# Ledger of designs, part 6: VH-VL binders against Protein TIC 22, chloroplastic (TIC22)

Target 1, 202 residues: Protein TIC 22, chloroplastic (TIC22), of Pisum sativum (Garden pea) (Lathyrus oleraceus) (q9zst9)
Amino acid sequence: ATLTPNHVAKSLAGTSVYTVSNSDNEFVLMSDAEGAKSIGLLCFRQEDAEAFLAQVRSRKKEFRGGAKVVPITLDQVYMLKVEGIAFRFLPDPVQIKNALELRAANRGSFDGVPVFQSDLLVVKKKNKRYCPVYFSKEDLEYELSKVSRSSKGVGVSQHIMVGSFEDVLKKMELSEKSSGWEDLVFIPPGKKHSQHMQEVIA

## First folded at step 20 (VH-VL)

Design j1 (from y1 with heavy chain R98K)
Fold by OpenDDE, look of step 20:
Structure j1 (fold): chain C 202 residues (1-202), chain A 120 residues (1-120), chain B 107 residues (1-107)
Amino acid sequence: as target 1 above (202 residues)
Amino acid sequence: EVQLVQSGAEVKKPGESLKISCKGSGYDFTKYWLGWVRQMPGKGLDWIGIIYPGDSETTYSPSFQGQVTMSVDKSITTAYLQWNSLKASDTAMYYCAKLSEFDFYGMDVWGQGTLVTVSS
Amino acid sequence: DIQMTQSPSSLSASVGDRVTITCRASQGIGTWLAWYQQKPEKAPKSLIYYAYSLQSGVPSRFSGSGSGTDFTLTISSLQPEDFATYYCQQYNSWPYTFGQGTKLEIK
C-alpha cells in the first residue's frame, strides 16, 4: 500500500507558505504559461506574496479592493487539492542559489523548490527512522555543525543532498510502506530541529 | 497558437502621421495587457507603454508620454501605435509584446516588429 | 525609474564555454527579472522569468539566479545557436526597464 494523503500531510506540518486571496477568501489564480491550467501561487517568503499582491492589484482592477496575502501551511495546502487548480510554489531565491551551487556546475537550471537533506541527520527513536528534509540549506548546515566537525565548504557540502520538493512529494505519493519515503519529515525554515522533531514524533 | 502579427515596414518623412498595428490571435485579446517596445538601430530596447485591450487603459513610459498614442480595436483584436508628427529620431524597430497574466511570466509573446524609417 | 546595469557589454566565448552575464538593478526588484535573447533582425525571445524560471522550450543549459539587486544569467555549455544579444529586464515597477544588453560573440 502507498502512503496515505494524511501521512504525507503530516510530514508537511508546520511549514507556512503565503498566497494571495480575493475578497471572498479564494485563491487568486492565473493561467499557466500555456494558458491551459489555472495556477495558484504559494510563496515561501511573505515578501514574495506581497510583491505578487501588488502586481495583482496593478494589473486587475477587480483585485484592488479586498485582495490580501494569506498564510497557509503546507499540510493544509496538500489536503485542499482543489480540482482544476494546480499550485506552483515559489521558493526562496536564496535557496535556489544554494541548490545551484550544490549541483554539478553543468546541470543548468533548478526546477521547483529546493530541499536539502543529509544522512548524518537521520534520527532513530523507538525503532522508527526519521529523515529530516530542510527547506533551508542554512538550517541544515547549522544542524550538521552539531554532529560533524567539518567546517563550511567542500567537506560539509559532501554530506548535503539536494532535490526538488515537488519530486520528493511525488515519490512519497507513489511509494510503498516501509520503502523509507515514509520516514521523511520536512523541517520548516527557521524552526528548531529538535523542537519540530519532537512535535512530529509525538 | 498565440501570435502577434505586426503591420509592414513604413517609410515616412518628418511631420507625417503614422499608425502601425499589432494583431493578436490565439488568445483572449481583451484579458491581457499588451506592450510596445522601441529599438533604435543598433541600440537596446525601450518600453513605450502598455495598454489593456479590455478597457483601453494605458500606461506610458515617462519618456514617451505625449509622444505617441496607444489604442486598440478589440473587435478585430488589434492594437495600434500612432504618431501625429514623426521625427527622424523616431526611426526604429517597434515591437508589440503580450504581457502574461499579472506579468508573472514576463513578455511571453512578441510580434515580429515593424520597421519605421523617417527621413527627408 | 529603475536602472538596469548589465555586464559585460560584450563577450567573446567558444562553444562549450561556461558564460556568465550579470545584471544589477538600481534598487530592489525582488525576483521580477527576466532575461531575453535576441538574434539579428529578430524579435527578442524570452528565456527566463522571475529571475530563475526557464520559459518553456528553453534548454536547461540556461539558468538564472539572484534576487534584490544582483542577478546572473549563466550558460553552462555554450552552443553555436547561443551567440546573440542578451537583455535583462525588470518588471517590478513601471516603467519596465531593460539592461543595455550583452553581445555574445564567437571567439
Scores: ipSAE 0.878, ipTM 0.936, lowest interface PAE 0.6, mean pLDDT 93
Fold by OpenDDE, fold request of step 21:
Structure j1 (fold): chain C 202 residues (1-202), chain A 120 residues (1-120), chain B 107 residues (1-107)
Amino acid sequence: as target 1 above (202 residues)
Amino acid sequence: EVQLVQSGAEVKKPGESLKISCKGSGYDFTKYWLGWVRQMPGKGLDWIGIIYPGDSETTYSPSFQGQVTMSVDKSITTAYLQWNSLKASDTAMYYCAKLSEFDFYGMDVWGQGTLVTVSS
Amino acid sequence: DIQMTQSPSSLSASVGDRVTITCRASQGIGTWLAWYQQKPEKAPKSLIYYAYSLQSGVPSRFSGSGSGTDFTLTISSLQPEDFATYYCQQYNSWPYTFGQGTKLEIK
């Protein structure tokens, strides 16, 4: 059996993203790049959502009044996705830079939202494995500094794996129970690892 | 397929009027802003302005304010750029470009350009 | 108005080379930056939008990076068809200004 949507959603709990809503508190939707469907934009930074809001107000009169930036958690977003709403994530550009630095210089652009993890940060409690996945490389490095003397530089980078959030989610959805994908826990940016993990394990 | 097709090259004299066109197809012409860009010979790209075909709202670049007029005919999905009195300095390639929704994807479709030559 | 400054104005390179073009904005524009390619007597072609996203059909050898004021266009391995003039453009605030362009020539 594959992971349930509820399980995936729980792994995403606590992480906030930002979007633009209209006066009726509905998502402002936009055509995707191919013009095939409508999508909502989800920003990992509030300032990016604010910039988008400015464009929305500028380009469509109907949004000049009442449109606003609203926060939403990734678990909620995921459940909406399951219900058929399509989204595009706008990552923190700093994390894009971090991801590119960790990857081989010849791979070109990074597609999607970068996520970072390290085997050194795997937690085992009560015979259960938890694999923290970070949206911020800096947050991961901070945690690594607690378990290792070296948390920065080339020496540390070899212990950091980078992937795209979108790819990870797809793999989780297609994975079977006891495959290891159920062990992933996404750590909210800026949130203390120990606190979040305690909440998840409890 | 989404495309913009512009009118043919123009050869004019100073003082003459001119109206060039840009026809959109393959998309809802009234729902996307359309822009005009000037490129002088051997030079870079300069925004002239943008127009929303749905209600003909216009925003001109400060340098082109009062120098040209943008308009649209929604019934034939065509945008226009007009001069009342051409100058030699108006000699340039003129492009129309479609702005994506909320401009998020940038200028995603361009016309092939209209060469305007103004000489005595 | 926001000023966009590209560097270099021109460069020569060979097929297979890694090429980097930079664009600097006079003020912060977030990631509202686009890159265009223009060949002689042709209209500009959109390559990258939102600083790092490739337009449909654009080869993966093209990549964009940056945010705020400093941006970079990179061609990982230059191909014969890549010799052209490249422009950056900010669309954070009107008027949407272009860089002066970078002419990429064959060495």
Scores: ipSAE 0.880, ipTM 0.942, lowest interface PAE 0.5, mean pLDDT 94
Fold by ESMFold2, fold request of step 21:
Structure j1 (fold): chain C 202 residues (1-202), chain A 120 residues (1-120), chain B 107 residues (1-107)
Amino acid sequence: as target 1 above (202 residues)
Amino acid sequence: EVQLVQSGAEVKKPGESLKISCKGSGYDFTKYWLGWVRQMPGKGLDWIGIIYPGDSETTYSPSFQGQVTMSVDKSITTAYLQWNSLKASDTAMYYCAKLSEFDFYGMDVWGQGTLVTVSS
Amino acid sequence: DIQMTQSPSSLSASVGDRVTITCRASQGIGTWLAWYQQKPEKAPKSLIYYAYSLQSGVPSRFSGSGSGTDFTLTISSLQPEDFATYYCQQYNSWPYTFGQGTKLEIK
């Protein structure tokens, strides 16, 4: 049996993203890049959602009096996605730059939301192993500096792998129990994995 | 296919009036802002202004305020850029461009340009 | 008005080279920055929007990064069709403004 949507959503607990809503608390939607469907924009940084709110107010009169930035958690977003609601993530631009620097020089662009992982970090709690996956490369670097002397300083990035959040989610959805994909937990920006796991691992 | 098709090249004398056009097709003309950009020969790009065809709301760059007029005729999905009295310094390539929704994707469609030459 | 300053003004490169063009804003613009490619006597073509997102149909050898005041456009392996003039443009605050351009020439 494959991993359930509820299991995937639980791995996302504690991470907030930000979107713009109208005065009736409905998501402000826009066309995707191809013009094929309506999507909600979800910013990993609140300041990016505030900047988008300013554009919404500038371009449409109906939003000038009541539109606002609202937080929503990734587990809530995931459950809405399984109900068929379309979203596009806008990652932290610092993490995009980090992702580009970690890729081979000749590969070019990075698509999607960067996530960072190291096989040097495995956390065991309640007789289960967890593989922390970070939205912030800097947070991962901090944790790696505590684990290995050879990982300190500028060399620590050589132990870091980058992937796309969207690809990781798809792999989790297609994976069966005991595949190793059920061990993933996503670490919000600005949190230590120990604090986060205490909050979300029961 | 979303397209912006501009009127042909113009050769004019100083003091003459001119109205150039930009016809949109393949999208709802009234739901997206449309802008005009100037490129002087061998130079970079300058925004002139943007207009919302739905209600004709306009916003001009300060350098162009009062120097040129933007307008639309939404019944034929056409935007216009108009001078009452051309100067030699108005010699340039003029582009129209469509803004995406909330400008998020930037200027996603450009016209082919209209070359305006003003000489004695 | 927000001034956009590109560097370099021009550069020469060979097919296969990695090329980086820089754009600096006179004040913070978040991620509301686009990159355009323009070939002689053609309209500008949108390459990058929102600082780091590829426009539809743009090859993945192009990438953008930056936020705030400092931005880069990178071509990871230059192709013959990439020789053109490149412009950055802020669209955070009206009036929207372009950089002065960077002409990329073949060696």
Scores: ipSAE 0.755, ipTM 0.883, lowest interface PAE 1.2, mean pLDDT 87
Fold by OpenDDE, fold request of step 21:
Structure j1 (fold): chain C 202 residues (1-202), chain A 120 residues (1-120), chain B 107 residues (1-107)
Amino acid sequence: as target 1 above (202 residues)
Amino acid sequence: EVQLVQSGAEVKKPGESLKISCKGSGYDFTKYWLGWVRQMPGKGLDWIGIIYPGDSETTYSPSFQGQVTMSVDKSITTAYLQWNSLKASDTAMYYCAKLSEFDFYGMDVWGQGTLVTVSS
Amino acid sequence: DIQMTQSPSSLSASVGDRVTITCRASQGIGTWLAWYQQKPEKAPKSLIYYAYSLQSGVPSRFSGSGSGTDFTLTISSLQPEDFATYYCQQYNSWPYTFGQGTKLEIK
């Protein structure tokens, strides 16, 4: 059996993103890049959502009044996705830079929301494995510095793996129980690792 | 297929009036902003202004305010850029460009350009 | 108006080279930056939007990064068809403005 939507949602708990809603508290939707479907934009930074709000107000009169930036957690977003609403995430551009730097020089562009992880940060409690996945490379590096003598440079970077959030989610959705994908826990940006893990494990 | 087709090259004299066109097809012309960009010979790109065909709302670049007039005829999905009195300095390539929704994807479709030559 | 400054104004490179073009905004524009490629007698072609998103159909060797005031366009391995003039453009605040362009020539 594959992971349930509830399980996936639980792994996403605590991470907030930002979007633009209209006066009726509905998501402001737009066409995707191919013009095939309607999507909502979810920003990992509030300032990006604010900028988008400004643009929305500028380009469409119907949104000049009442539109606002609203926070929403990823677990909520995921449940909406399950219900058929499509979203595009707008990652922190700093993390895009980090992702590009970690990848091979010839890999080109990075698609999606970067997520970072390290085997060195895997936690075992009560014979259960937890694999933290970070939205912030800096947060991961901070945690690595606590468990390794190498706190900077190549010594740390070699232990960091980067992937896209979207790909990870897809793999989780397609994964079987006891495959290891159920062990993933997404760490909210800026949140203390120990605190979040305690909340998740408890 | 979304497409913008511009009118042909123009050769004019200073003081003459001119109206060039940009016809959109393959999309709802009234739902997307349309812009004009100038490129002088061997030079870079300059935004002239944008217009919303749905209600003809216009926004000009300060440098072009009062120098040109943007308009649309939505019945034939055509946008226009007009000069009342051309100058030699108006010699340039003029592009129309479709703005994506909320401009998020940038200027996603461009016309082929209209070359305007103004000389005595 | 927001001024966009590209660097360099021109550069020569060989096929296979890694090429980097930078663009600086006179004020913060977030990620509302686009990169365009223009070949002689042709309209600009969109390469990247929102600073780091690759436009449909654009080869993956193109990449963009940056936020705020400093942006970078990178071509990981230059191909013959990549020799052209490149422009950055901010569309954060009207009037939208372009960089002065970077002419990429074959060495």
Scores: ipSAE 0.887, ipTM 0.947, lowest interface PAE 0.5, mean pLDDT 94

Design j1 (from y1 with heavy chain R98K)
Fold by ESMFold2, fold request of step 21:
Structure j1 (fold): chain C 202 residues (1-202), chain A 120 residues (1-120), chain B 107 residues (1-107)
Amino acid sequence: as target 1 above (202 residues)
Amino acid sequence: EVQLVQSGAEVKKPGESLKISCKGSGYDFTKYWLGWVRQMPGKGLDWIGIIYPGDSETTYSPSFQGQVTMSVDKSITTAYLQWNSLKASDTAMYYCAKLSEFDFYGMDVWGQGTLVTVSS
Amino acid sequence: DIQMTQSPSSLSASVGDRVTITCRASQGIGTWLAWYQQKPEKAPKSLIYYAYSLQSGVPSRFSGSGSGTDFTLTISSLQPEDFATYYCQQYNSWPYTFGQGTKLEIK
C-alpha cells in the first residue's frame, strides 16, 4: 500500500516548468551526458528555456524557424516519467546557490533540484495536516517571518531544511500510506502557500 | 572512446603556409560542432572559431577573421586549421575541441594540442 | 565581445582549505558559463558546465554557482592534485571568451 503515482502527481499540481518543442509540438531531445539515452530539458525558469531555445536555433538549421518554449506542469512531467519518458531538470540558479550555502555551513555538498522545508510551517486545514515544501527559499523565508521574530534574523537558516526534489519524490514513492510522506504539498515559486493550498485542496 | 588526435608540432618561418589537423574518432563526426582554441606562450585561451562538419558552416571570432581558414574532410573525420602566410605572432599552442549538443555540456573533448613555432 | 574577469589572478592555499575563485562577465550571460582546469603542458579539462553542473568524473568537492554576471568556483577541501590554472568561459554569445586564468598553488 505505497503511495500511488496519482497521489504523488497531485502533490505537484500547479508548478510549471518550461521546455523547448519543435514545430510539430514534439519535445526537443538531446543525448544525456553519457550518450546513452535521449532526454528532454525542463527549466524551472522560463528565461532559461528561452536561452536554451536560442542555442538550439544557433546550432541546428532545422530548428531555426519552428522551435518554441512551452510550459508543462510538474504533475504532467511526473506521469510522463512514470510512463518511461526521460527528463532532466534545470533548477533556478538562485536556488542552487541557496542550497550550496545551506550545505556549506556543515561542509556538505549539494546536487539535484533544491527544495526547502520548515517544520514551523505545517498547515492544518479541513481536519488534515499539510507539510509545504518550497522550490523557493525566499518564499519559505517570507512565510517564516509571519510566525516568529527570530525567523527575521541570522537564525532563519536554522529553521530551514534543504533537500533534493528527486530524493523527496523517491521517498514518497517508497512510503506506506499514513507514513507522513502523504502530507507533503509542493509550493510553486512565487505563490503564497495559502492560495496554493486552496487550489490543491479543492 | 571519444578522441581528438592532433598532428605533431611544427617549426616554420614567416611567410610559409601551414595546415594542421585534428582527427575525431569514437563519435559521429558530422553531428557536432568542432572548434579551435589558441594559447599563446604564457597566456590564456582564445577562441579561433567553430565549424560544423555536416555542412562545413563556419563562424570565426573577429580577431581571427581572415587570418586562418578552418575546413573538414568528413570522409576521414578530420578537421583542419590553415594559414596561407604565417607570422611570428602565430607562435602558439593550438587545440581542437568538440562542442557538445547545443553546446549545453560545453567543450567535452579536447585534442592534445599542436605547438606551432614561427621564427625567422 | 563579453569580457570575463577572474579574481584572484593567483592564489596560494593549504590542503584541506576551502577555495573560492570568482568570475565576472561584462554583461549578462544567464547560466552559460563553464570552468576548466589546466595543468602544465596539458589540454584544459572541463570541470563545470551551465554554471552549476559537474562534468562527468569530476569530484564532488568542486561546485559552481552564479547566474547573470557573477560566478564562483568552489573547492570545498583542497587536494594536492588540485593545483592548476583555472579558467572560466562564457558560452552564451559568440565569440565565446575565457577569463584570464587563476593559478592555484599549494602552500
Scores: ipSAE 0.728, ipTM 0.869, lowest interface PAE 1.3, mean pLDDT 87
Fold by ESMFold2, fold request of step 21:
Structure j1 (fold): chain C 202 residues (1-202), chain A 120 residues (1-120), chain B 107 residues (1-107)
Amino acid sequence: as target 1 above (202 residues)
Amino acid sequence: EVQLVQSGAEVKKPGESLKISCKGSGYDFTKYWLGWVRQMPGKGLDWIGIIYPGDSETTYSPSFQGQVTMSVDKSITTAYLQWNSLKASDTAMYYCAKLSEFDFYGMDVWGQGTLVTVSS
Amino acid sequence: DIQMTQSPSSLSASVGDRVTITCRASQGIGTWLAWYQQKPEKAPKSLIYYAYSLQSGVPSRFSGSGSGTDFTLTISSLQPEDFATYYCQQYNSWPYTFGQGTKLEIK
């Protein structure tokens, strides 16, 4: 049996993204580059959603009085059953730069939302082990530095792996239980893994 | 296929009027802002202005305000850039370009350019 | 009026080299920064939008990064067709403005 949608959603708990809604609390949608479908934008930084709101107001008069930035959590996005809507994530540009720096110099562009992980960092709670996956490289580096100061570890960025959030989700959805993929938990930006695990794991 | 096709090269004398065109095809012409960009010989790129074909709303760069007029004829999906009295300093390549919705993808389609030469 | 300053103004490189071009805005523009490629007597071609996103059909050897005031275009392994002039452009605040250009020449 593969991992359920509810299990995948729990791994995403606590991470907010930001979008623009109209006065009726409907997501502001836009056409993709070719005009073939409507997409909703989901920003990892609130300031990016605010900047997009300004562009929306500048280009269409109907949004000048009622559009606003609203938060939505990734578990809500994952479980949302909105027929016909495509979403596009807009990552934190600092994390895009981090992703570009971590990969081989000749690879070029990075596609998707960067996530960061280290095999040196495993969290145990209630006799179960979890592999924390970070949206912020800096937060992972901070936790690795504590391993060097608290335990005999290396605490270096050379142990940091980067991947795309979208690819990790696909792997989780295709995985069977006991494959190891059920042990992942995503850590929101600016949050310590221990604090996050206490809030989401009873 | 989304395309912007511009009118042909023009050779004019100072003081003459001129209207150059940019015809859009392959998309809903009234749904997207369209802009004009100038490139003087051997120089970089300058924004002239943008126009919304849906209601003809215009926004000009300050240095071009009052120097040119942008307009559209949405029935033939065509935008225009017009001078009432050309100057030699108007000699340049002029591009039209389509903006994406809310400008998010930037200038996603460009016309081939119209060379305007103003010589005494 | 937001000034966009590119560095360098020109450079020479060989096929296969890694090239970096920088662009600095006179005030913060978030991620509303595009990169264009222009070959002689041709219209500009869109490469990067929103600071870090590839335009459709652009090879993955191109990448963009940055936010705020400092931005970078990188070509990871130059190809013969990449020798051109490159422009950055802010589209955060009207009037939209271009950098002065960076001419990339074959060595």
Scores: ipSAE 0.760, ipTM 0.878, lowest interface PAE 1.1, mean pLDDT 86

